# Ledger of designs, part 9: VH-VL binders against q53228

Target 1, 184 residues: q53228
Amino acid sequence: MAEDLVFELGADRSLLLVDDDEPFLKRLAKAMEKRGFVLETAQSVAEGKAIAQARPPAYAVVDLRLEDGNGLDVVEVLRERRPDCRIVVLTGYGAIATAVAAVKIGATDYLSKPADANEVTHALLAKGESLPPPPENPMSADRVRWEHIQRIYEMCDRNVSETARRLNMHRRTLQRILAKRSPR
Short names: E, the ipSAE of ESMFold2; O, the ipSAE of OpenDDE; V2, 0.75 times the mean of E and O plus 0.25 times the DockQ between their complexes.

## First folded at step 4 (VH-VL; framework fv_teclistamab)

Design m1
Fold by ESMFold2-Fast, scan of step 4:
Structure m1 (fold): chain C 184 residues (1-184), chain A 121 residues (1-121), chain B 108 residues (1-108)
Amino acid sequence: as target 1 above (184 residues)
Amino acid sequence: QLQLQESGPGLVKPSETLSLTCTVSGGSISSSSYYWGWIRQPPGKGLEWIGSIYYSGSTYYNPSLKSRVTISVDTSKNQFSLKLSSVTAADTAVYYCARDLWFGEYYFDYWGQGTLVTVSS
Amino acid sequence: SYVLTQPPSVSVAPGQTARITCGGNNIGSKSVHWYQQPPGQAPVVVVYYDSDRPSGIPERFSGSNSGNTATLTISRVEAGDEAVYYCQVWDSSSDHVVFGGGTKLTVL
């Protein structure tokens, strides 16, 4: 692999991936299998909840926006069925508040899409031993600001001038920020 | 099925701005799993990546073209567009739009048919 | 900038195995994607993430990637495999999509 992992996978390497984007799911599943996980996938809230109830996994990656509902419902079942499950939620553009809510109801961490397999693996394995649920791990100030700017930009129909006005910043500065990749 | 279609003028004068639009059908450009990119191919030569955009408006540009390139999205029309300023004969190429299933690495799983843009007076 | 090197051409007889190489400094630490471009057509991905195949691509197409060389292998080559093949990586240090120069596969 490209990354040296700090923590060894335990005896239970079960990982549930929940996302309704089939090509993304298939590729992520293959990448995680190469890293030693044993995969089950779900493309809906209903399927995710059924797996979580019948075979609660040691690890889970859950997209919050699913065709039949909110991935938060899957997160709740996972936490109730298996308190030590490491749950990482994936959030798209403009969904940071929902991701923070997911952590408050039981998710271990969240990542903004686009996220690569190394970032997902690191987030899933970023604890030493069985511990109480970790405290909320907020995004960096730069990433929070970037998400906020992107959200306002969308609300303004991608009008740079109007966005700059609403954010009380210079147009040139905003344009430079919008041209950059998301902060890590 | 997903389809991407390039459109725009096939002839651009030197020093002017090349402007192309990619229309996406059979899928949403507002997906959090994908970037959308532009690749070009001069006659008889290889592929050159121009840049890619996320539906939030966030972009990556080829460093060699960055000063001349702007890529934008219009989620309401399910389109994304390329502007390349100050064109010369070296910008004559077939221009492709493509979908990139981005996972920390770019690769292009669906491509438009390509549109030839000739820079000539 | 990161550079990928491909041989300009490879010739093979029908039914034989074609091997197309893609050279890059420590390319084995990157993920390599391969595109087939038939004459006059848009490229199509045939191998991604070093060795994975999209649905609809025959098992005859396979890939490997280690050290400084990635390889696209096409077994039991058919006339319809004639095309230019491009390798491609993402260079994370410069946020740059890099293509190789292309290899023209000729089936005799």
Scores: ipSAE 0.081, ipTM 0.613, lowest interface PAE 6.7, mean pLDDT 82

Design m2
Fold by ESMFold2-Fast, scan of step 4:
Structure m2 (fold): chain C 184 residues (1-184), chain A 121 residues (1-121), chain B 108 residues (1-108)
Amino acid sequence: as target 1 above (184 residues)
Amino acid sequence: QLQLQESGPGLVKPSETLSLTCTVSGGSISSSSYYWGWIRQPPGKGLEWIGSIYYSGSTYYNPSLKSRVTISVDTSKNQFSLKLSSVTAADTAVYYCARDLWFGEYYFDYWGQGTLVTVSS
Amino acid sequence: SYVLTQPPSVSVAPGQTARITCGGNNIGSKSVHWYQQPPGQAPVVVVYEDSDRPSGIPERFSGSNSGNTATLTISRVEAGDEAVYYCQVWDSSSDHVVFGGGTKLTVL
């Protein structure tokens, strides 16, 4: 069957999906199960790291923008715990530069959303060691951190105290960051 | 609550371009989880997908209509639009806009009420 | 070029079970979605990804998909279930959303 890629998956078919968009995560998980993977899902950096430490998977799909942090932290743990793990990062439109940075710290490949289950499967199973072309103007680590902080700030209804608590940082430090203009 | 509303002329002359707009309210069109699509239904007949668009401008079109169809998005107005050129009587249909939660396999979870477009002189 | 085939009509008595089929070559390898279109209204998704139900859709609606046939099953049919039902898949080979021709369910 076109959805049955058991040969190409090998004996270990474990796949970790990390994304904080629950409807998207559930839908992707079902599509990947149909393709023969054995799934674990995580909706946060903390949960993703815990699974990567305890049960490092053969395959992983990680969104870089998560509510509690940067998915790059999950990528790093996956690469360190299981060097042969095939890691694909998913990123939203306009964040391709961040995805390229993820490849530099250990991801196998990246895909920009929108990406369908067939594209994800292809990327996970690809044999090549070639990296996708780098973007012309990659985002800096400072820009990535700034975008993450802004996202949490919006999720907390622009409540500085709540945002600082969630990010485990001092309120004054957060106020200084929020006052700055976008880096890069 | 998410709502989609079609708008545009209900009468188009043969050989002209059919132009419709879908206004999205109660949710953002600039979402990485969704495509936004157009589906039509000729009177008394079945559903036919026209095409879908992502907020970046990336599109999928029905191969049978690809040469005549253009879908565009205006994120500042929270709208997306359909243009179908060189229309004939066969293009008379109720036109729906819909949201697509697309990843594994396409499906439409919210639909507009539909708008009838008649192609006649 | 992928085609979904549905019977044009199905009739069932109140309280009985209605089965609406959707035929397609190797359709079991695809995810099938089902829409209910009451007269004069926009379609509503009643089953998605073969067998899942959206919030608000009664348990008596269920789906299955294997081989060359997907099936929408409506148990304990009620008069309010009268509608045209459409199956739908995404054909990744042609990047095409394909709908079946529709099945009119009549509750007699």
Scores: ipSAE 0.075, ipTM 0.590, lowest interface PAE 5.7, mean pLDDT 83

Design n1
Fold by ESMFold2-Fast, scan of step 4:
Structure n1 (fold): chain C 184 residues (1-184), chain A 121 residues (1-121), chain B 108 residues (1-108)
Amino acid sequence: as target 1 above (184 residues)
Amino acid sequence: QLQLQESGPGLVKPSETLSLTCTVSGGSISSSSYYWGWIRQPPGKGLEWIGSIYYSGSTYYNPSLKSRVTISVDTSKNQFSLKLSSVTAADTAVYYCARDLWFGEYYFDYWGQGTLVTVSS
Amino acid sequence: SYVLTQPPSVSVAPGQTARITCGGNNIGSKSVHWYQQPPGQAPVVVVYDDSDRPSGIPERFSGSNSGNTATLTISRVEAGDEAVYYCQVWDSRSDHVVFGGGTKLTVL
């Protein structure tokens, strides 16, 4: 027996999932489809923005750290194109301040990874009036960018040239960023 | 391609600490979608989960082993490690490291080749 | 503690269908994963989340899960399918990864 929050799924059950981890994205998509959502998936900021522009969904789940950029850019397009879209952002370890910033920009709610389909469903369908209080040390825009660069850097096995190529960034600029201490 | 490789001493004396390292290549341990785990298999017996770790340092341990187990992660080396204290002959097993795609439930989608650790004087 | 029960062995002729069961109290409410371990090799996941297959696993492998029994089904069995098969769940009550005892599939 489960004491679930009462959920209301409207006639529009469209859900956009944006995450660059394909196995995770596929697993989450199947779980959400079983719960009655109609799915579209995107593995990049570019794909997410294209779908948001062409077919703005009723619901969206967006990872903030994507290979080609920050998921905040997708959140902005979703909010502009469909003001009533319910947007849940997913965050990794150490990114709660970035998640709070996403809510201030237009996300309905946020969840920390690892998160399961029940938690995602609850966040999407519950009225998002109350949010956790903001952390004492919120993340700056520099910190958000630094975390994204570090993520890509690790995915490239700490290869500066490959990282610069994937980020469309000058190698010298990337070396300077990687050499300095993390922003607060 | 993603590859996991176990390393560490193949022989440990009774009462000492078993120490193994898993080196990950072709992928990052700092991925938010995965836990990283240790599973063992005594000769001729079944699989037993030891524990799993997230890149934040958060862990889950097998309750039967929890008092003896420490799993740690070193994101700068793209490695995670197992320490099992106070070993006995019952800890003789092939030890596997594996990637856990965690979505409220663990399953192991990539495994190392395994390394035999014998506990003997 | 949660327990998964598998038969110790199953024998089938080549080309026939093998069914390996995994028994657990209310296992149908859990996600079941299946691993194939050929002799002397590391395990490989062949079915996850009850019925999904990883890329590279033949369609001959399928799974189901309901009530108190999950089943791995291998159709058109080949000699190369000989292995020990393990089922696995996550027990949220004890935060424990639970494996079944394993079933040795013999192709005669």
Scores: ipSAE 0.360, ipTM 0.691, lowest interface PAE 3.7, mean pLDDT 84

Design n2
Fold by ESMFold2-Fast, scan of step 4:
Structure n2 (fold): chain C 184 residues (1-184), chain A 121 residues (1-121), chain B 108 residues (1-108)
Amino acid sequence: as target 1 above (184 residues)
Amino acid sequence: QLQLQESGPGLVKPSETLSLTCTVSGGSISSSSYYWGWIRQPPGKGLEWIGSIYYSGSTYYNPSLKSRVTISVDTSKNQFSLKLSSVTAADTAVYYCARDLWFGEYYFDYWGQGTLVTVSS
Amino acid sequence: SYVLTQPPSVSVAPGQTARITCGGNNIGSKSVHWYQQPPGQAPVVVVYDDSDRPSGIPERFSGSNSGNTATLTISRVEAGDEAVYYCQVWDYSSDHVVFGGGTKLTVL
């Protein structure tokens, strides 16, 4: 069954999980430990960076939205300290633009929550350059449009003029959209 | 502290649509770590899962109810809602809303008090 | 579809140990959760992920899960433990939450 999958891991099975949702982090850690990983957990950017500097892991799963800052800072330290570290960004719905930015600075891949332990394990171990599949269930049209715009904006290094050109829309319209909070 | 509260009509006529809302307080429904679910219990019988929703609008429905069920989320009101169409007397039950701490395997860590919905003419 | 089987009732004397079983094909490969439902009240999770206890649940409650049977064990049973107990799993093959039929625990 899926929860009984055994994955072939290398000699170094160290995995750092970074997420500020303690109940979720605890449950994810247990599931990954069951799959053969040796776990360290962090609930903040500061804690994650400290572990990455002191004991750089072979694998890492990093949530980008942390109470004390952006998980991208943890991704940067991980990539700098251990170039062969497999880094998967695991982030919430509506943060896909930030996840794309993480891949640009060194993350191996990203997954949008909700993602189960088998999907996380597959992403950590997979080799390839394809983006993760989109969510199976539909989102509102406004939310889909907002995510698409944010994604293109990050791909264009937050350049409003280039983003507007790529999306074939007026700069003023794009600026109005970027100034608003995400749709419900 | 986190609290879930069901609300909606306690009496629905056969063939009509049952509509319930769950209001979440003391916590955000827009959390990436949780699904939000509906479970029902006919008088004197066991628990039956109806379905669950993620704040993105992504849903899972009980296959036996899927053709009649719609669950929706309104993050601005911190609420999620159940619509069950074409009701019959067999749909008479206490309806619970609950939070699921999710990582691929559902369990419900907080429940509303439940609301009785009777289907009768 | 996947089915969980529980005995309809279990009786135990105060201070003794109650064992409530949950049968399912290869249930040991799944994570089993247990809910306590006192008369007239909403269910409360007492054991999750086979053997973990939520904060506030007494150590008297424990769980195990192997093969085709999961078990909720309640040690030093008290009158206040009288309730209907439900086991629950997530079935990956059908993408649905499955509950057992419930076991009524009666303290003699």
Scores: ipSAE 0.274, ipTM 0.650, lowest interface PAE 3.6, mean pLDDT 83

Design n3
Fold by ESMFold2-Fast, scan of step 4:
Structure n3 (fold): chain C 184 residues (1-184), chain A 121 residues (1-121), chain B 108 residues (1-108)
Amino acid sequence: as target 1 above (184 residues)
Amino acid sequence: QLQLQESGPGLVKPSETLSLTCTVSGGSISSSSYYWGWIRQPPGKGLEWIGSIYYSGSTYYNPSLKSRVTISVDTSKNQFSLKLSSVTAADTAVYYCARDLWFGEYYFDYWGQGTLVTVSS
Amino acid sequence: SYVLTQPPSVSVAPGQTARITCGGNNIGSKSVHWYQQPPGQAPVVVVYDDSDRPSGIPERFSGSNSGNTATLTISRVEAGDEAVYYCQVWDSSSDHYVFGGGTKLTVL
């Protein structure tokens, strides 16, 4: 584990984590606390919104698929309550369209699961870098997502509009993804 | 309440393929927080990891078994399966399926009850 | 390949403290997880990340990890604690799980 890593976080180190998987959330919270963040956690859209309204954090990590709804609703409240909040959304395999919507409504960046604590920290602190550091494992969630998109793209005879339709995402977003280098 | 249940033949002939399925209930195999793994235990011996799979289909295999192992996932049935080819008597073991929390240093937080597979003619 | 070493057996009287060790090169830099396997049953995680307990595991179970040795400590041992205990780490250099050989705890 990266237990001794310390990042330059600034004066406000408040971090809200929103994820409905309790074992994952607990482990992520400990890892981020070791990196100097001051943590609050939420396991639902309702809890996340309540914290965002009462105590808007400097940093947030939000899962998009929650038991009671879409994490996008938490992202929206965070952006409205604290315009300078750095918001990273975590997305599972196959959720790229939702990640795009999150960026559109105010998320700073997104990461695909699986992602380790260093990747999360890097995304939260990045100064306009959109590409996270390459994962240690041979095939990350980003790589799996990218390969899935490329596979669908080839199946659609490289027709961007049809591929976007199949993947339920905006054409412009797909064009941006197709223009990027493959992740590791 | 999460439960994992192994199923498959309890007897496999030498040189054939051992096939087991793990059925997940009380939780989703499509959960992005977890890999799903197979571990075996020969009678009177310790635990040996075989391999793990993510719901995307991405796999990791024990290098000592990699040439003989295939793990697959069927998210529509909430199941994942193990195929181990060219079996010998050394493959006789209790086979467990388990949930693998990938964040941080990996460990298995829930296990199936295990199923004994005997390799014999 | 990374190797974990456990004593094959430990015996303790009821009410006493059992200590089960797990040796590994620089194991203190890794997170150690402990599984309890009662006779004829599947393993159950009793300690993870060196010292954390899953919900439902009694506080009698505790763990530590430093240098080259991790230790599972079971205080006020009960007959129901008889089991084989396995330590486990993830070896990032080879991308696989490493298990100790197991320690059989006998309650006399």
Scores: ipSAE 0.479, ipTM 0.763, lowest interface PAE 2.6, mean pLDDT 85

Design n4
Fold by ESMFold2-Fast, scan of step 4:
Structure n4 (fold): chain C 184 residues (1-184), chain A 121 residues (1-121), chain B 108 residues (1-108)
Amino acid sequence: as target 1 above (184 residues)
Amino acid sequence: QLQLQESGPGLVKPSETLSLTCTVSGGSISSSSYYWGWIRQPPGKGLEWIGSIYYSGSTYYNPSLKSRVTISVDTSKNQFSLKLSSVTAADTAVYYCARDLWFGEYYFDYWGQGTLVTVSS
Amino acid sequence: SYVLTQPPSVSVAPGQTARITCGGNNIGSKSVHWYQQPPGQAPVVVVYDDSDRPSGIPERFSGSNSGNTATLTISRVEAGDEAVYYCQVYDSSSDHVVFGGGTKLTVL
């Protein structure tokens, strides 16, 4: 299918990939480059937003769980800077439940991990706007952000100062978030 | 740094069930980019993949072993486990757990040190 | 069932180039990964996706894959390279992770 999909690319083949897992990101980038895309990659919300502001791409693949925040923040900037950008959210945590949150923020489509390069390419190039079915386990943007923060917190062995450093946020703000009950 | 450590009995009697656990430290087993796998190596022989599991519970097993193998995951303990039933002397091997990057085509980027399991009466 | 064929052993002198082959039907359409296993130790990936190298692996290690043969090339061989080397592919038709039989590299 990669041969059919290459011929459906427009003159602008710019693709931004945003994911904080470097081995995964490198493999995905290589696969997409072989399919004719011109790649830029980002491993954080801050880096993704900077690229979206400076060089808004025709296509984007964005993970929701990033060490410094929620990938939906990158989706918002992409949609505002380039209304015709085709944005695919690629996520593993509660994947079905992210459909509503991603579409509300401005994503074109969403995919659950694991997903291969042909599935990603197909989603980026799909003709016609499709609204995903309602998720079985609905997840709000607040829930996605809360789960991301909790994941980083556990990765830092429940060390508030280290977690705040990783997320580039004030300790007081983080302590407030960690004290809340999980969002629905 | 990510570390994987196998644990379980080093001696199993024929016809019994071999049970091993892999403890993951320095990283989350709930990472969506990875499967977690078991590979074995009989003394003096090559590597044989047993199976792999995703944190959701989805599994892929070696067809030659599928009827005897169960892999499970416990995300609260950051562990995954192997059960191999009805063992024989042919199941004597060093058993490795490993992290399996599924994107593209599967490969194992981090391995445990391995644990020898001897099947003998 | 997909099968990978490796020579059982290869011997080289220090400073020479070792070539370890991995044969498989239409293997060039698959991604080949290579593992180094020193005696008594766990395997370590030295080449993945045919020709990519993990950080920390010397540039002396390289790979290629076309047609029915993939090759691991180790240039300027050192005594510390002595190990058994395994190739590996994923066969999507059988959902099977397949390893070659291994090649013992002896540095004389």
Scores: ipSAE 0.402, ipTM 0.712, lowest interface PAE 3.0, mean pLDDT 84

## First folded at step 5 (VH-VL; framework fv_teclistamab)

Design d1 (at its last look DockQ between E and O 0.32; V2 from the best seeds 0.00; counts 0 for: pae E 4.1 > 2)
Fold by OpenDDE, look of step 5:
Structure d1 (fold): chain C 184 residues (1-184), chain A 121 residues (1-121), chain B 108 residues (1-108)
Amino acid sequence: as target 1 above (184 residues)
Amino acid sequence: QLQLQESGPGLVKPSETLSLTCTVSGGSISSSSYYWGWIRQPPGKGLEWIGSIYYSGSTYYNPSLKSRVTISVDTSKNQFSLKLSSVTAADTAVYYCARDLWLGDYYFDYWGQGTLVTVSS
Amino acid sequence: SYVLTQPPSVSVAPGQTARITCGGNNIGSKSVHWYQQPPGQAPVVVVYDDSDRPSGIPERFSGSNSGNTATLTISRVEAGDEAVYYCQVWDSSSDHVVFGGGTKLTVL
């Protein structure tokens, strides 16, 4: 969406995007440029680290899952080189634990994919304890629950028993849920 | 390079369920930046989006087809599937699977070659 | 429901410029994507995000989007450009992918 959102960026508008998906990276970069950021892009952990070391940006968006490694390594470099860098980590489905770890080491926030440029921008620019605006079409509670269960299930290598244990659910209940379609 | 290939029966009887599978190769269906969609095209007509699925199982459906459509994903097979129930002659079309690049909206950057499904008694 | 309107057909002589329009309410606030579908083939994206061009698509293909109209421009049209072209958007209000009706480009 080409929404003209006006955000107040700091004097330093530098933004590093790290993602190994080129089409996605390119598209996101353009979207962020339209929002006033000055972009550098990296398609690997190695490249991200190199840029972070050489030219630490004011803002960064880092995918945690990269072909050559973990985006957390980029986050660490950023925090070391520029402690005031606002870092948003992007995480795929099932990687919430990693996202939480990223925040613990200095990431400003995390977003689960799929995320759009507005969400990314809001996360980057959020001050204090301000809650992001609710999405226009929030996911139903049932869907959230379902997705959560699915996520844990995947994280447990699709082990029903382990998943049930972690979710404090009866195994049979979990099996029923897993057999059902995604709630609408 | 990424390739998508539709497979399934080319003939379905009225009131039955149309079932198609899209096999993805040259890339993972578990990519976090993409949805996987179905689009159909009746003979001599335009394109109609059926629905899309994320590798987590999250789905979007065309409201006009929502009651009859089920899209599923099998990450282990790198496939996603379409089921369309209670088919009629109006469901005769070339069915395409496609990859949907998501960034607040969709566009379809990779398409299968399409498969004709005819609904006939 | 959000609707995209395209002319059913456009004709152009070889070497000339073809313009295919896609009308929609406040479409300028949306990202418009364009697909080329040659006869008997699957669609191929030729323009995305209003004006961006995928690798492999000739520079002759360009896009613009403002107000209520998006336009696909094909300069120096060739016989091989004969196809049906579709515009497409995402309607966030209904979470719906919307296609235009398609425009048949005929090269005279």
Scores: ipSAE 0.789, ipTM 0.910, lowest interface PAE 0.8, mean pLDDT 92
Fold by ESMFold2, look of step 5:
Structure d1 (fold): chain C 184 residues (1-184), chain A 121 residues (1-121), chain B 108 residues (1-108)
Amino acid sequence: as target 1 above (184 residues)
Amino acid sequence: QLQLQESGPGLVKPSETLSLTCTVSGGSISSSSYYWGWIRQPPGKGLEWIGSIYYSGSTYYNPSLKSRVTISVDTSKNQFSLKLSSVTAADTAVYYCARDLWLGDYYFDYWGQGTLVTVSS
Amino acid sequence: SYVLTQPPSVSVAPGQTARITCGGNNIGSKSVHWYQQPPGQAPVVVVYDDSDRPSGIPERFSGSNSGNTATLTISRVEAGDEAVYYCQVWDSSSDHVVFGGGTKLTVL
């Protein structure tokens, strides 16, 4: 299995993880190593920027809420130093506006914590319209809302206009939600 | 460092509600990478997971207990709590709270000391 | 729901190797965690994610997981290793944390 992941990763397997939660960082780093990545880790904005400057990676996973600042500063350095870096941003509950800002400045995608190593790997490799694996993370408030919407959609025989009426949503808003993959 | 401590009454009458609180010290309950769980152990028997909660309020419960269990979190007090309704003698156990370092599954890396709750009149 | 099966007891002489098994249907596709519970104490994780050790757990403790069996191996067993050992998984199909029934390790 490690060989298959290395094949998909391409020649440069470098990955920078930036997260101030040390136990999570260590456990994720080991899981990503088993998947064929060559890891560097940072627990702060300052440390993450230093690594991005010195050894810009092919891949990065960056938590936006760090003890010494905003992970967006690391994303900006990564984009400047290596324009083709694949950057996934991790965010906590209720921080979707910050995640959108990260995408606007060059992050490839975002994931809501808690996130597992398979979800992180799939986000970094971005194979387009591949069917995602079933989520392994426990149900979040965003996930509960998304599943409520899906249930009502099925009850309305997948009629977008009727579903929007029942949810008291604008039709375009509902279409955007239905087009998204399951939240984490 | 991080410590978990269970508190609550050690004696509960049948049909009443068992209530316990876990106080987290040396770390934040609002850490985005963790769930906070309750596990119990009847005297001389094995471990049984009751349920877990994320700091947002999202929960998972053991299906066999789900109809009687409520787990809640109070981030301002750095605490989470267990309520188990309609208790019987079968609910007599040592109750543990634990931190769950989630990465696609549950792994309980810190446990409280445990507190014995006896269901008896 | 998903079931983990452990032998109720294992006996081993000091200095020898103890092997504690955890059986489950296709358990090799799951991450297995192992807890040590000394008498009168709370459980402590000794192996997680099949084979990883937390800081402070001696390398005498190791784990493996394949097929239908996960195994906790304790080499050079000491009297202080006497405890009940539990395996544990998350079963995503039932959204259930599952513990094995426990194995009491006795050091002759």
Scores: ipSAE 0.333, ipTM 0.690, lowest interface PAE 4.1, mean pLDDT 83
ESMFold2 (binder alone), look of step 5: mean pLDDT 94; pTM 0.952

